# VHH binders against q07589, part 19

Target 1, 356 residues: q07589
Amino acid sequence: MSRILVIGAGGVGVITALSLWLKKESDVSLVVRSDYDRVLKHGYTIESCDYGRLEGWRPHHIYSSVEDAASAADNQGYNYIVVTTKNIIDGPVNSRVSNIIRPVLEKNKELHGPQLTTHILLVQNGIDIEKEIWAEFPREQYRYTVLSGIQLIGSTKIGSGHISQVGQDHLSCGAFDPQDAAAIQAANDFVRMYSNEGQNFVEFDPRVRYSRWKKLLYNAAINTSTALVGLDVPRCLEFGVNKKSTEIEVFHPAMREIIAIAASEGIIIEEEFITMFTEITRKKVFKPSMCVDCEKGQLMELEVILGNPIRIAKRNGVATPTLSILYNLLVLVQAKLKERKGLLKFDEKTATLVDE
Below, E stands for the ipSAE of ESMFold2; O stands for the ipSAE of ESMFold2 at other seeds; V2 stands for 0.75 times the mean of E and O plus 0.25 times the DockQ between their complexes.

## First folded at step 3 (VHH)

Design p6 (framework vhh_7qbe_3; at its last look DockQ between E and O 0.73; V2 from the best seeds 0.00; counts 0 for: pae E 16.3 > 2, grease 29 > 24.2, SAP .69 > .668)
Fold by ESMFold2-Fast, scan of step 3:
Structure p6 (fold): chain B 356 residues (1-356), chain A 117 residues (1-117)
Amino acid sequence: as target 1 above (356 residues)
Amino acid sequence: QLQLVESGGGLVQAGGSLRLSCTASGSTYAMGWFRQGPGKEREFVAVISYSGGSTYYADSVKGRFTISRDNAKNTLYLQMNSLKSEDTAVYYCAAPDYYEGWSFDYWGKGTRVTVSS
């Protein structure tokens, strides 16, 4: 029985833990921070289009921190660490993925050494999200693999201990390094443990980087634009000049730039996906995750969705006029959010950013 | 270690044509062409999938350049038509370290193309 630690108790993380728990092939632990006391006493209320309505639901184990989860592993360690938190590279140092998982990797190394391989599954948006893990944890000291989880799920925390899922649970899981046989096997094993026939759709992803670039057609064009203006997708499309300017002058150009960047890495994405991603939410009144984050005053996944793609484009000599404008305006939105949280200080007397 | 060797560069008049070749020392995956003009940064030109069934071109060359490959000969081609002075550059062939979905890590030394007015 695999021991799985899910880090992040938002809409994605809670449904991830629920799916694993329902399959009955894993010992599931969930790290719950702000909702810990409520969930410990009353469990979760879940309204799921795939899994039904549950009251008082809990995984096998609940911890208030990653450090507590690591310490409570009673010499068994964790086979999988599933990270579902927002990946905010420009945020607080302690929120960096490498720092979040460090207590578990250190504990597994201390207790098991070469006998246990830890499989780190990043269920997070963006490109190049695996690179900081490889940079921070030398292979000579740590035994691990890094796996990609791509979710198309529409799941939101609508209250303390209350999850609403209105979009189907569709998980694509694969290896970031397509040559890592252990990672490929671990991904296939996770797919089997996560799969609940008739309730969700789960597949092994043989083309992780392709899939991530493809999803960025939506995230880099639509999540970003909606976050800037605070509107749902149908309103963005209908409010455009002649009900066309948003898709023609903003969404499609941004998507074409993503395709060009992927192509400069040897990944060819079919032009039909521009139409598909524009149409998929045209008549669904919902706000993408970056828009919701901004409205809740939470930092956005800006660097992994726009920053990293633009850096790749610059390195490979690909022009990004539309993505660069979106990025630079969202850098200002991100700075506004950081200022409101006390993470950035402006001196109104001198009209300058306080550089500490 | 994979080696890439470009050839076919030269001096050509505006409106003319030129065919570049790139020979690899072994099997490759997707392959691409990049270029670097005098005093400019390197820029992406075109890419082709391993099977040759899919291609992509930068907007600046679309409709004028054709990328193709012969896997039996481990050779990549770039047919350049309707050449313009702004096409003047050193052209580089590139290939990835890993199967499908990885960055270009192997590069040739380049072949020089000069387009006169």
Scores: ipSAE 0.609, ipTM 0.870, lowest interface PAE 1.7, mean pLDDT 91
Fold by ESMFold2, look of step 4:
Structure p6 (fold): chain B 356 residues (1-356), chain A 117 residues (1-117)
Amino acid sequence: as target 1 above (356 residues)
Amino acid sequence: QLQLVESGGGLVQAGGSLRLSCTASGSTYAMGWFRQGPGKEREFVAVISYSGGSTYYADSVKGRFTISRDNAKNTLYLQMNSLKSEDTAVYYCAAPDYYEGWSFDYWGKGTRVTVSS
């Protein structure tokens, strides 16, 4: 049986653990931070459009930290590490994905040396999210693969130990390196272990980079714009000049810039997706995830959604006037969020940022 | 190892036309054109999918340049019309390695285009 550690116990992470648990082909562990005591004593209450209502549910194991999961007395290491947390490259160093997963990689190496290949599945937004993992864990010292998970699911934590899933679980899983046969096999194995026929939809993604650039049209244009102004998509559209300016002068130009950047990297995204992403959100009166994060005072996935593509654009000579203004304004919003969290200090006597 | 060889550069008067060609030593996926003007960084010009069904252009060349390909000959083309002095550059043919995925990995040596007033 594969031993799977799911990191992150929000709506996505808990449903991920549940789906794996229901299939009965894996040993499922979940890292439960703030809800640990509540879930340990009472389990989860889950209301799922896919899996039904569950009360008192727990995966096979729960831990209050990744360090505890890695050090468990009966721990035999993990075949998969599934990361469902937000990827905030510009956040605290101890919250970086490479640092979050390091205890497990070190323990696997200590227990098994080269006999265990660790499969790291990143269920996170953005592009180039695998780059830090490759940089931080030299292949001569660590045995691992990096997998991509693109999750389309409507699942939310609505209280301590309470999960509501109202959108069907759809997962696309593939290898970031399409030349890595072990990663391809691991992605296909994960699809099998995640698939609950008749209840969810999961598939192998043979074109991970294409898929992530395509989703970036939505994330870089709509998710970011709504976060900047604190509005859902219908309000953004209706409040625009003549009810058209947001779509014509913000959403669509930003998406066209993403398409051009992807093209400069050899990835062709069909222009029909510009209209598709706008239309599927036009009448959805709820705030996209980045807008919600900002309103909750949580840091945004700004660098993996806007920073990384803009850096590629600069290197390749692609103009990004719309993305650049969105990015520069959101950098200020992110700094404001960091200041409120105590991660950034402004000295009001000198009117300068304090270097730390 | 994939090799890309450009041709068709030269001297042309403003308002004129040129057609650039790039022959690949083997099959490719998407292919593109970049250019580097005097004292400037290399910049994107155009890219075309393998099938030829999807094309994308830098704003500075839209409506004037047309990218196309002939897969039977492993050849990429750039038809440049209504040329301006600011189009003066070395033009490079490029192809990505689909499996590397981060940037264009194969480049030609370039062909010079000079647009005179």
Scores: ipSAE 0.000, ipTM 0.227, lowest interface PAE 16.3, mean pLDDT 87
Fold by ESMFold2 at other seeds, look of step 4:
Parts: sequence; structure tokens; C-alpha cells
Structure p6 (fold): chain B 356 residues (1-356), chain A 117 residues (1-117)
Amino acid sequence: as target 1 above (356 residues)
Amino acid sequence: QLQLVESGGGLVQAGGSLRLSCTASGSTYAMGWFRQGPGKEREFVAVISYSGGSTYYADSVKGRFTISRDNAKNTLYLQMNSLKSEDTAVYYCAAPDYYEGWSFDYWGKGTRVTVSS
């Protein structure tokens, strides 16, 4: 039975843990931070379009920190680490994925050496998110694979220990390294362990980089624009000049730039996805995740969604006028959020940042 | 390890045509063309999927250039029509390093195309 540690207890992480738990093919642990005491005492209340209403639900194990979860891995360790936290590489050091997962990798290595391969599943937005893991954990010192999880789900924490899932769960899981047989097998095994007949949708993803660049059309154009202005997609479209300027002057140009950047990396995204992502969101009156994060005063996944593609564009000589404007305005929004959280300090007498 | 060799460059009059070839030493997935003009940075030109069914072109060459490939010969082509002086550049063939994904890591030495006014 695979031992799975899910890190992050937001709407995505809790439903991930629930889906694995319901299948009864894995031993499911969840790291629950601010809600730990509430969930320990009362369990989760979950209202799910896929699974119905559950009350008092817990996975097999709950921990208040990754360090505690790693310590509890006595002589068994974890086969999978499933990271569902936001990837905020310009945020606090503790939000860096390599630092989040390090205690588990070190414990697995201590317990089993090369005999246990740790499968790290990144259920996070963005491109090039696996590069940090490969850089920080040399293969001669650690035994692991890196897997990609692209999850399309409408799941939100609406209170302490209370999850509302109103959008059906669809997960695509694959290997970042398409020639790593162990990673491919691990991704297929995860698909099996996650699948709940007739209740969710999960598939193996044979082309992870293609899939992430394709999703970036939505994330880099729509998710970012809604976050900048604090509006859902229908309002962004209807409020545009002649009800057209937002899609013609913002969404579509940004998506075309992403397609160009992907092409410069050898990945061809079909242009019909520009229309597809616009049309499937045109009538959906809800705020995308980055817009919601901003409204909650939480930092955005700005660098993995916009920063990384723009840096690739600069290396490859691809013009990004629309993405660059979006990025630089959102850098200001991110700084405003950091200031409110005490992560930046502005000295109003000198009109300068206080450097750290 | 993978080697890419371009050919077909030369001097051509504005409005003329030229076909570039790139022979790969082994199989690749996607393949593409880049170019570098005098005093300019290298820029993307075109890319084609393994099957040949998907292509993408830079705006500056759309409608004038056609990328194609012959997988039996491991050869990539760029048909350049209606050439302009601004098309003068060294043209590079590129292919991804499969082990690092689909980023372009293998490059030819280039073939020079000069378009005379």
C-alpha cells in the first residue's frame, strides 16, 4: 500500500487527500497547518459536487507540519509527496518547494537509502517548476522522480475545516522527464490510486510540458488579468470597450505570445486553444484562482506563471509586449500584498524600500 | 551528440526564392529555424512537429516561408519565397534535447543568406 503525504490543506489539497482516501489503495497523510486543531477534534466538513457531503472526515493521518510528518515516518517513509501549495518563488523562504519537501527526502534517505524512490508530485501552476527540484537534489545523493499534476477543480476552503467543491475534479498526471521509466510508472500508479469510478476524472499525461504550456494560455492571460482588476471573466469581457477590447487587446494577444514562447522551446500549441479558453470562461461567473488569492491578501504565483515564460522569451528573442505589461503591473500588486503582510517595508519619509 | 548541418544558403535577389536544408544525425521530435541578422540578436523563424502536421511561424515570415520535413532522411527544410533585404541573416537549424524536454538545445553552425536589394 503506497504511503502518500499531501502537503497543503487548501481546497485542492483536501479534495486530493479525500480522493486518494476513498479509493482505499493508499495510506493518506495530510499536513494541516492553521486548521490542525479544528480538524483533529472535529474533522473536515466537505461539500463536494463529486463526492457529496461529508462531515467529520479525516484522512488516515494528520500532521501540523512537514517536519512532524517526516518524523512519524519511522522505518517506512513516504512513497509519494504531493505538493498542492502555491509556488511563490519570490515569497518567504518557507514557500520554496525544495525547502518544503526536504525533511521528507532526508528522512526517506535515512530510512532506506537508495531502496526507496520518492515520487514528488507537483500539483502547482506554471512552467519550469521542476527545475528547482532537480537543481536542489542531485540524483547521486537522492532517489526521486518529479511528476506533474495539472488539476482543474473548483474547490475552496470556506472556513476552518470546511471545504466547498463546486467544480468537478479533473487531474492529468505525468512525468516531467518523458524518458524516466520509474517516473512514468509512478504517474500511472498515481492515476490508478486517485481514480474514483464515475465520480472524478483522472488521466495519464504523456506530454507534461505541452500540457503545462497549453494551460499557461489561460493562466498567463486570463488568470493574471482578472487578478489585476479584481473582476471575474464575464465582467472583464462585458466591461471592455465595445464589449470586445478585453479579448481582442488583452486576452488573445497574451495567449499568442505564450504560443510563440512555447514554439521557441519546441512546443507547438494549437491556436484554436485561444478561442477555447476564452469561450469556456465567457459565461462562468466566478473569479479565477489568482484573482481570489489577491482578494484574500495572499501572494500570487506570479513568477511561475508570467516571470518564467518572460525570461524564456528574452533568452530566445521572442517579443512579449502584452505579457510584459501584465507582469510589471502585477509585480506592483504583489509588492502591495507583501507590504500588507509585513514582507516589505516602505519608509514614507525617504520614499524608499527598506532593504533586507 | 546530435549534429545538425545546414545547407542551401547563398546570395539571392530581392523577391527571389531559396530553400534551406538541415540534416540531423539522428531522429528528433520538433525542429525549427532561427536567424541572426547583422548587429541583431537571434530570432525565432519557424517550427514544425515530428509528424509535420503542426507548424508555427514568426509574423515576419508568415505567408512567405514554409517549413517542412522528411523524417525518412532526418531532414528539415525552409522554403523561403518573396525574399526581402531584412531576411538577410545566418539561418540556424535547431532541435530539442529530448532528455531535457522540448527546449532547443542542439544548434547547427548556420548557413548565410544574403538578399540583395
Scores: ipSAE 0.005, ipTM 0.352, lowest interface PAE 12.2, mean pLDDT 88
ESMFold2 (binder alone), look of step 4: mean pLDDT 85; pTM 0.867

Design p7 (framework vhh_7qbe_3)
Fold by ESMFold2-Fast, scan of step 3:
Structure p7 (fold): chain B 356 residues (1-356), chain A 117 residues (1-117)
Amino acid sequence: as target 1 above (356 residues)
Amino acid sequence: QLQLVESGGGLVQAGGSLRLSCTASGSTSYMGWFRQGPGKEREFVASISYSGGSTYYADSVKGRFTISRDNAKNTLYLQMNSLKSEDTAVYYCAAPDYYEGWSFDYWGKGTRVTVSS
């Protein structure tokens, strides 16, 4: 029985824990922060298009922090760490993925040494998200693999302990390092444990970097634009000049720039995906996750969706006029959110950013 | 092991044309052209899918260069038109390891293109 720790109790994390729990092939622990007291007393209320309506649901174990999960007396280590939190690399240092997972990696190493390989599954958007983990945890000192989870799911926390899922649970899971046989096996094993036939769709991803660049056609063009203007996708398309300017002069150019960056590192994304991603939500009144996060005053996954792609473009000599304008305007939106949260201070008397 | 052999480079006047060829010792999922000018880093030029149905170009060459392939001959082509002095470089063809297809692992030795003013 695999022991799995899910970190992040948002819409994605709770449904991930539920699917694993329903399959009955793993021991599921969930880290619940802001909703801990409510969930401890009453469990989760879940309204799911795939899994039905549940009242008072909880996984096998719940913890108020990653440190608590790692140090629990009943903890024999974790086979999988599933990270579903937002990846905000320009946010607080303690919110970085490497710092979030460190207590679990250290405890697993202490308890099992080289006898246990820890599989770190990043169910997060963006490109180059695995590189921080490889940089912070040398393979000579730690036994682990890093896995990619790309989840297409419409699941939102609509209240304390209350999850609403209106889009089907669709997960692709693969290895970031295609030469890592242990990672490939771990990804296949996770797919088996996550699969609930007739309720969800989950598959092994043999081409992780291709899949992540492909998803960025949507995330870097549409999540970003909607977050900037605070509108759903159909409104962005209908409100454009002659109902055409948004797709022709914003979405499509941004998507073509992503395709060019992927091509610069040898990954070919078929141009027909520009049409597919533009059309997929044209008639669905839905705000992408970055737009929702911004409206709720939460920091955006800006660097992994736009920052990293633009840095790759600069290294490879690819022009990014559309992505760069979107990025630099969203940097200002991100700073506004940081200021509202007390993470950034501006001195109106001197009209300058407070550096200390 | 996959081997790539480029040909077709040479000296040409600005505004002229050249066609580069690259022959592979075996099949591949996609292929690309890269170039490296004197004292500069290697940069992407163009790439093509296995079917030839999708092609991608660097902004600096778009509208002037055309990439194509002949799968029966395992040969990749780059038709270069309206050549400029800044196109002077050694041109390399590249292909991924067949199974992975997400990085260029095999490179030719290159063919030199010099564009005079």
Scores: ipSAE 0.000, ipTM 0.158, lowest interface PAE 18.0, mean pLDDT 87

Design p8 (framework vhh_7qbe_3)
Fold by ESMFold2-Fast, scan of step 3:
Structure p8 (fold): chain B 356 residues (1-356), chain A 117 residues (1-117)
Amino acid sequence: as target 1 above (356 residues)
Amino acid sequence: QLQLVESGGGLVQAGGSLRLSCTASGSTSWMGWFRQGPGKEREFVASISYSGGSTYYADSVKGRFTISRDNAKNTLYLQMNSLKSEDTAVYYCAAPDYYEGWSFDYWGKGTRVTVSS
C-alpha cells in the first residue's frame, strides 16, 4: 500500500487526505500544526459537497511537524509527499518548499538509500515551482520525482478542525519533467488512488507546463488585480470606466502578455481563453485566493504567479508592461504585509528600509 | 478527450419553452451554457457545480431559465421558460479541462434556438 504524507492542513490538504483515505488504497499521514491538539482529541468536522458530512474524522496518522512524520515512519519511508501549503518564495526561509520537505528526503536517503523513490506532488499555483527542488536536491544524491497538482476546489478551514468544501474536488496531476517515465507512472498511480467515482474528478495531466501557463491567464490577470484593489471580480468589471476599462485595459492585456510568454517557450494558448475566463467570472461574486490572502493579512503567492513569468519574459525578450505594473504595485502590498508581520522593518527617523 | 453533445434546440414562439440537453463523454466538475446570437459575441448563460449546490445565471435569463444536471447520465440540462426573441442564439455546452473559479475549456458544437415573435 502506498504511504502518503500530506503537508498542509488547510482546506485543500484536509480534503486531499480525506479523498485518499476514502479510496482505501493508501496509508495516509497528515501534518497538522495549529489544530494538532484539537484534531488528535476530536478529529475533523468536514462539510463536503463531494464527500458528505463527517464528524470525528482522522486520517490513518497525524503529526505535528514534518520532522516528526519523517522520524515516525518506523524505518518505512513515504512514497508520496503531497505539498498543499502556499508557495511564497519571498517569504521566510523556513517556509520554502525545499526546506519543508527536506527532513523526509534526508531520512529516506539515510534509511533507504536508492531503494525508495519519493514522489513530491506540488499542489500549488504558479510556474517554475519545481525548479527550487531540483536545484536544492541533486538527483545523484536523492531519489525522487516532482509532480504537478492543479487543484480546482473551493475548500476552506472555517474553524479549528473544521473544513467546508463548496466547490467540487477537481485535481489534475502530471509530471513536471515530461521525459521522466517514473514521474509519469507516479502521477497515474496517484490519480488512481485519489479517484472516487461519482464524488470527485481527477485526471492525468499530459501537458503540465501548458496547463500551468493556461491557469496563469486567470491568476496573473484577475487574482492579482483583485488582490491589489480588494474587490471581487464582478465589482472590478462593473466599477471600471464605462464598465469596460478593467477588462480591456487590465485583464485582457495581462492575459495577452501571459500568452506571449508561453509562446516564447513554444506553448500556444488559444486567444479565445481570454474572453472565456473573463466572462465566466463576470457574474460570480467571488474573491480569488490572492485577494482573500491579502485581506487576511497573509503573504501572497506573488513570485510564482507574476515574478517567475516576468523573469521568463525578460530572458526571452517578451515585453510585459501590464504584468510589470501589477507586479511592482503588488510588491509594495507584499512589503506592507511583511512589515505588519515583523518580517520587514522601516526606520521612520531615517525614512529608510532597515536592511540589517 | 472530453466530448460534449447538445440537443433540444428548435423553433418556438415567444413566451414558449424549450429544454436543452448536453451529454458529456465522461465525468466533469462545473458545467455551463453559453450562447451566441446573430451578430453578437458569445455570452455566458448559466453554470452549475457537480453537486448542483451552486448555480449561477446571467441577469438576462435569471428567473426564466433553470440549469440542472444528472451525474449518473453525465447530462446537463437547461430549462428555458418565457422565451423572448432576444434568446435566439446557438447554445453551447461547456465544461472544464481544468478549472479555476469559472473557467471552461471543452465546448460542444452547439444547438440552435430560434424564438419567433
Scores: ipSAE 0.000, ipTM 0.171, lowest interface PAE 13.7, mean pLDDT 86

Design p9 (framework vhh_7qbe_3)
Fold by ESMFold2-Fast, scan of step 3:
Structure p9 (fold): chain B 356 residues (1-356), chain A 117 residues (1-117)
Amino acid sequence: as target 1 above (356 residues)
Amino acid sequence: QLQLVESGGGLVQAGGSLRLSCTASGSTYAMGWFRQGPGKEREFVASIYGSGGSTYYADSVKGRFTISRDNAKNTLYLQMNSLKSEDTAVYYCAAPDYYEGWSFDYWGKGTRVTVSS
């Protein structure tokens, strides 16, 4: 039985743990922080369009921290670490993915050495999100693989220990390193353990980088623009000059720049996806996740959605006029959020950023 | 550090053919061809991935260009047929660092291809 640790007890993480638990082919542990006391005593209330209504639900094990989960693993370790937290690489250092998973990898290395391979599944937006893990944990010293999880699910925590899922659970899982046969095998194994036929849709992703660039057509153009202006997608489209300027001068140019960056890496994304992604939400009144985060005063996944793409573009000689304007304005929005949270200090007497 | 050396560029007439080569100083999982024409951004041309299996082409070159490699010699080829004036560019060979995924981090100096009308 595979031992799986899910980190992040938001809508995505809880449903991930539930699907694995329902399949009955894995031993599921969930890290629950703010809701720990409630969930420990009463379990989760889940209202799911795929899995039905559950009350008092708990996975096999619940821990209040990653450190506690690592300690409790003893000499068994974890076969999978599923990370569903937001990836805010310009946020506090202790919240970075590599620092979050470090207790598990260090415990694994100390007790098991190369005998146990841990498969790290990143269920997070963006490009190059695996790079910090490879940089922080040299693969000569640690035995692990890194897997990509792209989840197109509508699942929200609506109260303490209460999850509402209204969009189908659709997961695409593959290997970030296509040379890594162990990663490919681990991804296929995860798909089998996650699959609940007739309830969810889960597939092996043979083209991880293609899939991530393709999703960025939406995230880098629409999530970003809506976050900047605080409007839902239909309002952005209708409020444009002649009801056309937003899609023609902002969304489509940003999407074409993403296509050009992907092409600079040898990845071809079909032009039809520009129209598809623009139309898919034209008549759906909702705010994408980055817009919602900004409005709630939460830091945005800015670097993995815009920063990394622009850095790749710079290395490969691709011009990004639209993405760069969006990025630099959102850097200011992010700084405003950091200042409000006390993470950034400005001295009004000298009119300068306090960098010490 | 990985080094890439392109060869085979030159002057060719429209409708003609040319074969480019690129030799890598070490083994690579993937290799690709990119080009930059006068006054244009660098663009993807073709790539080959894994043990000579998967190939990808830009729409502008599909059916005219063929990418291949000799894994034993660490050498990449681009067979260019039915050349057009629009194919005039400096052609670059590229390969990823294996810990950087598919991103092309290693680049050759380029080889110039001029197609006359």
Scores: ipSAE 0.000, ipTM 0.187, lowest interface PAE 16.2, mean pLDDT 86

## First folded at step 4 (VHH)

Design c1 (framework vhh_7qbe_3; at its last look DockQ between E and O 0.81; V2 from the best seeds 0.00; counts 0 for: pae O 5.5 > 2)
Fold by ESMFold2 at other seeds, look of step 6:
Structure c1 (fold): chain B 356 residues (1-356), chain A 117 residues (1-117)
Amino acid sequence: as target 1 above (356 residues)
Amino acid sequence: QLQLVESGGGLVQAGGSLRLSCTASGSTYAMGWFRQGPGKEREFVAVISGSGGKTYYADSVKGRFTISRDNAKNTLYLQMNSLKSEDTAVYYCAAPDYYEGWSFDYWGKGTRVTVSS
């Protein structure tokens, strides 16, 4: 039975753990953190369009930290690490994905050496998110695969230990390295272990990079723009000059720039997706996730959604005037959020940033 | 190991045309053209899918350049029309070592195009 550690107990992480638990083909552990005491004592209350209402639910194991989860694995270790946290490259060092997962990788290596391959599933937005893992964990020293999870789900933590899922779960899972047979098998195994027939939708993704670049049209153009202005998509569209300027001068140009960057990497995305992403959101009066993060005072996944594509564009000689403006303005929004959180300090007497 | 050889560069007056070729030593997936002008960084020009059914062009060349391929000959083409002085560059053929999922890993040595006024 596969031993699976889910890291991150937001709306996505809890439903991920629940879906695995309901299938009864894996031993499911969840890192909870701030809600640990409440969940330990009372379990989760979950209102799910996929699974109905559950009260007092817990996965097989819960932990308050990744370090505790790694220690508690005894000599078994974990077959899968499922990372559902936001990927904030420019955030605190201990929140870097490589640092978050390191205790588990080190423990697995110490206990099993080359006999246990650790499957790291990144359920996170953005592109090039696997590169930190490859850079920090050389294959000479570690036995692992890196898997991509693109999860489209409407699930939110609405209180301590309380999850509301109003959008049906769709997960696409694949290997970042399409030549890694072990990764391909692990992705297919995860699809099987996660699938609850008639309740969720889960599929193997044979073209992970294509899928992530395609989703980036929405994330880099719409998720970012709405976060910058604090508006839902319909308001962004209706408030534009002649009800056209947001679409014509912001969303579409940003999406075209993403298509150009992907093309410079050999990935051709069909231009009809520009219209598709705009139209599927035009009448949906809700704020995208990055906008919601800003309103909650939480840091944004800015670098993996905008920073990484812009760095690729610079390397490949692709112009990004729209993305660059969005990025540089959102860098300021991110700095404002960091200052509010005490992660950045501005000295008003000198009008300068305080260095560490 | 895949090798790419460009040809067809030369001197041409503004408004003229040139056709570049790139012969690959074996089977390829997507293929692309990049260029590097004097004192400039390399920039993307165009890409074509492995089947030849899909293409994409940088805005600076769209409508003037046409990328195509002949898979029976393992050859990539770039038809350049209405050439401008800013098109002066060394043009590089590129191919990935993997189907549409990775950056271009194989590069030719380039062929020089000079557009005079």
Scores: ipSAE 0.225, ipTM 0.693, lowest interface PAE 5.5, mean pLDDT 90
Fold by ESMFold2, look of step 6:
Parts: C-alpha cells; sequence; structure tokens
Structure c1 (fold): chain B 356 residues (1-356), chain A 117 residues (1-117)
C-alpha cells in the first residue's frame, strides 16, 4: 500500500487526490491550506465530468501544512510526493518546490535513511523544472527519483472547497531520467494507482522531455497570450485582425521558436503540432490555466514556461523575437501581480522600486 | 565516456562544398552539429534523431546543409553546400548522455572550416 502525499489543493491537486482515492490502491493524503477548516468540517464539493458530483468528499488524510503532513508520517513516511502547486521560481523563497517538499524528504531520511526511496512527481508546467530538485538534494545525501506528470485537464477551484472539472482527466507520467530504472518503475506504478478504467485516461510516458517540449508549444504561445489579454482562445482568434493575426503573427511564430529551441537541445518536434494546438482550442470557450491564475490575482508560472526556454535559446544561439516580447510584457504583468500581493514595493515619490 | 572525433574540415572557396564526419566510440542517440565562428558564441547548426528519420536545421543553413548518419559505423555527417564566408567556424559534433537528454553532454574537439572569399 503506497502512501501518497499530494501537495497543492487547487483544481489539479484535488482531482489527483480523488483519482488516487477512487482506485483504492493507495493511502492518500492532501495538503489543504486556505480551505483546510472548510474541508475538514464539510469536505469538498466536486463537480466532475469524469466522476460526477460528490459532496462532503475527503481523501484519507488532510493536513494544513506540509510540515504537519511530514510529522504525521509516524514511522512510515511517504512513498510519493505529488507536487501540483504552481512552479513560481521568481516568487517567495518558501514557494520554491525544493522548500515545499523538504520537510517530507527530511522526515523520510530521518525515519528510513537509505531504505526508503522518495518518488517526487512534479505535476507542473514547463521545462527544466526538475533541475532545482537535482541541485538542492544531492544524490549522496538523499534517496529519491523525479517523475514528470503532464496533466491535460480542465479543473478549477471555483470556491472554498469547491472544484469544477469540465475537461477529462488525462495524465501522462514518466521518469525525467529515462535511464533510471527505479524512476521508470515508480512511474509505471503511479499510472496503475491513478488509472480508473473508463473514467480517466492515464499512460506511461517514455519520452518525458519530448512531451514537455511539445506541450510548451501550447503553453508558451497560447497560455501566455491569453493571460496577457484576459481572453479565452476563441476570442483571441476571432478578435485578431481579419480573424487571422493572432494565430499568424503571435501563436505560430512563438511555437516555431519553441520547436527551434527544442531542436537545439536534441529534441525534434513535428511542425504539424503548431496547427494542431490552435485547432483543438479554437472552439473551446474557456480560459486557459495561466489566464485563470492571472484573473484570480495569482502569480504565473512565467519562468518555467517562457524564461527557461529563452535562457536555453541564448545559450544555444537560437533567435526568439516573439517569445522575448511575450516574456517581457508578462514580466510586467507578473510585477503588477507581485505589487498587489505586497511582494514588490514601488516608491511613487522617487519613481523607483524599493529594494530590500 | 562516449568520445566523438570530427574530421573533414579544411579550406574551401565560397560557393563550394565540404563534408564533415564525426565518429562516435559507441552507440548514440540524437546527434547534432554546432559551430563557433571567430569571436562568436557557439551556435546550433543541425540535429538528427537516433534512427536518422528526423532532422532539424538552423535557418541560416537550411537548404544548404544536410545532416545524416550511418549507425552501423557510428558516424555522423554534415554535407555543406553553397558555402558562404559566414560559415567559417570550428564545427563540433555533439551527443546527449541519453535518448532525451537535457542538453548535449558529449562534444568533439572540433574541425575547422574556412570559407575563403
Amino acid sequence: as target 1 above (356 residues)
Amino acid sequence: QLQLVESGGGLVQAGGSLRLSCTASGSTYAMGWFRQGPGKEREFVAVISGSGGKTYYADSVKGRFTISRDNAKNTLYLQMNSLKSEDTAVYYCAAPDYYEGWSFDYWGKGTRVTVSS
């Protein structure tokens, strides 16, 4: 019986916990922060296209913090840490993934030393998201694997303890290091524990880097553009000059730049996906996740979606004129969000940023 | 400990052709060519998949250069046609540590190509 800790109680995290719980092959814990008291007392209300309406639902365990979840591990620890939080590397230091998961890794090490391998599943957007884990947790000091979860799901928290899932849960799970046999086994085990035949779609992903670069076509071109303007995809397309300029002058060039960057890293993505991502979203009237995050006043996953690819492009001699404009404008939107949250201060008398 | 050895560089007149080779000491996955011109940063040129079925080229060489491989000989090739003075560079063969690596980890020592005007 695998003990699984899901960190992050947004739309993705709650459905992740629900899917694991429904399969009945794992012990499911969820870290619930702002909604903890509501969920403890009343459970979740979930409206799911896959699983129907649930009222009063809880996973096997809920905790108000990762620290509390780690303390409650008793002498068993956790086999899996499933991270579904947004990866905001330019945000507060306590929101860095390494700091979020550290209490559990330290507790597992305290309890079991080298006998327990911790499987860290990153269900987060972007590329190079595993590098922080590798840098912060040396292999000679910690026993872990890093797994990739690419989740194509339309699931949103629409109120305290209230989740709406309107898009079917599709999860692709694989090892970031395809030569790590333990990671490959752990990914396959997770696929089994997550699969609810006939209700969701779950598969092992043997080509994690390819899959993440491919999804980045959508994320770096479409998710970012919709967030910048506050519009769903059909509106972005229909409002463009002659109903064409958004896809021809923004989406397609940005996607071509991502393909070039991936190629410079040895990953060849078929150009047909440029059109595919535009067409599969053309008639879907809903706001992509980054647009929703921005609307809620939440920081965007800007660096893992745009910053990291641009840095790779600079290192490899690949031009990114479209991505660079998108990035620089979104840096301003991110700063506006940070200012509203008190993470940046601007002195209007001197017209300068207040340094700390 | 994969080792990559480039060869085939030399002096060629603008408009001419040259074929570079890179011999690997063992089996490889995707392989690529990079180049570094005088006083410039290293830049991507082309990549080919492990099977040889997929290729991608930087815009500056597309239509003029052809990447290919012979897996029986563990050898990567770059056929360079219609050479220009800006193609003058040291050309490096590169390979990742594994199939879908994070970056190219193994590099050859390079072979110099000089395109005279």
Scores: ipSAE 0.309, ipTM 0.736, lowest interface PAE 5.0, mean pLDDT 90
ESMFold2, look of step 4: ipSAE 0.204; ipTM 0.679
ESMFold2 (binder alone), look of step 4: mean pLDDT 84; pTM 0.868
ESMFold2 at other seeds, look of step 4: ipSAE 0.208; ipTM 0.682
ESMFold2 (binder alone), look of step 6: mean pLDDT 86; pTM 0.887

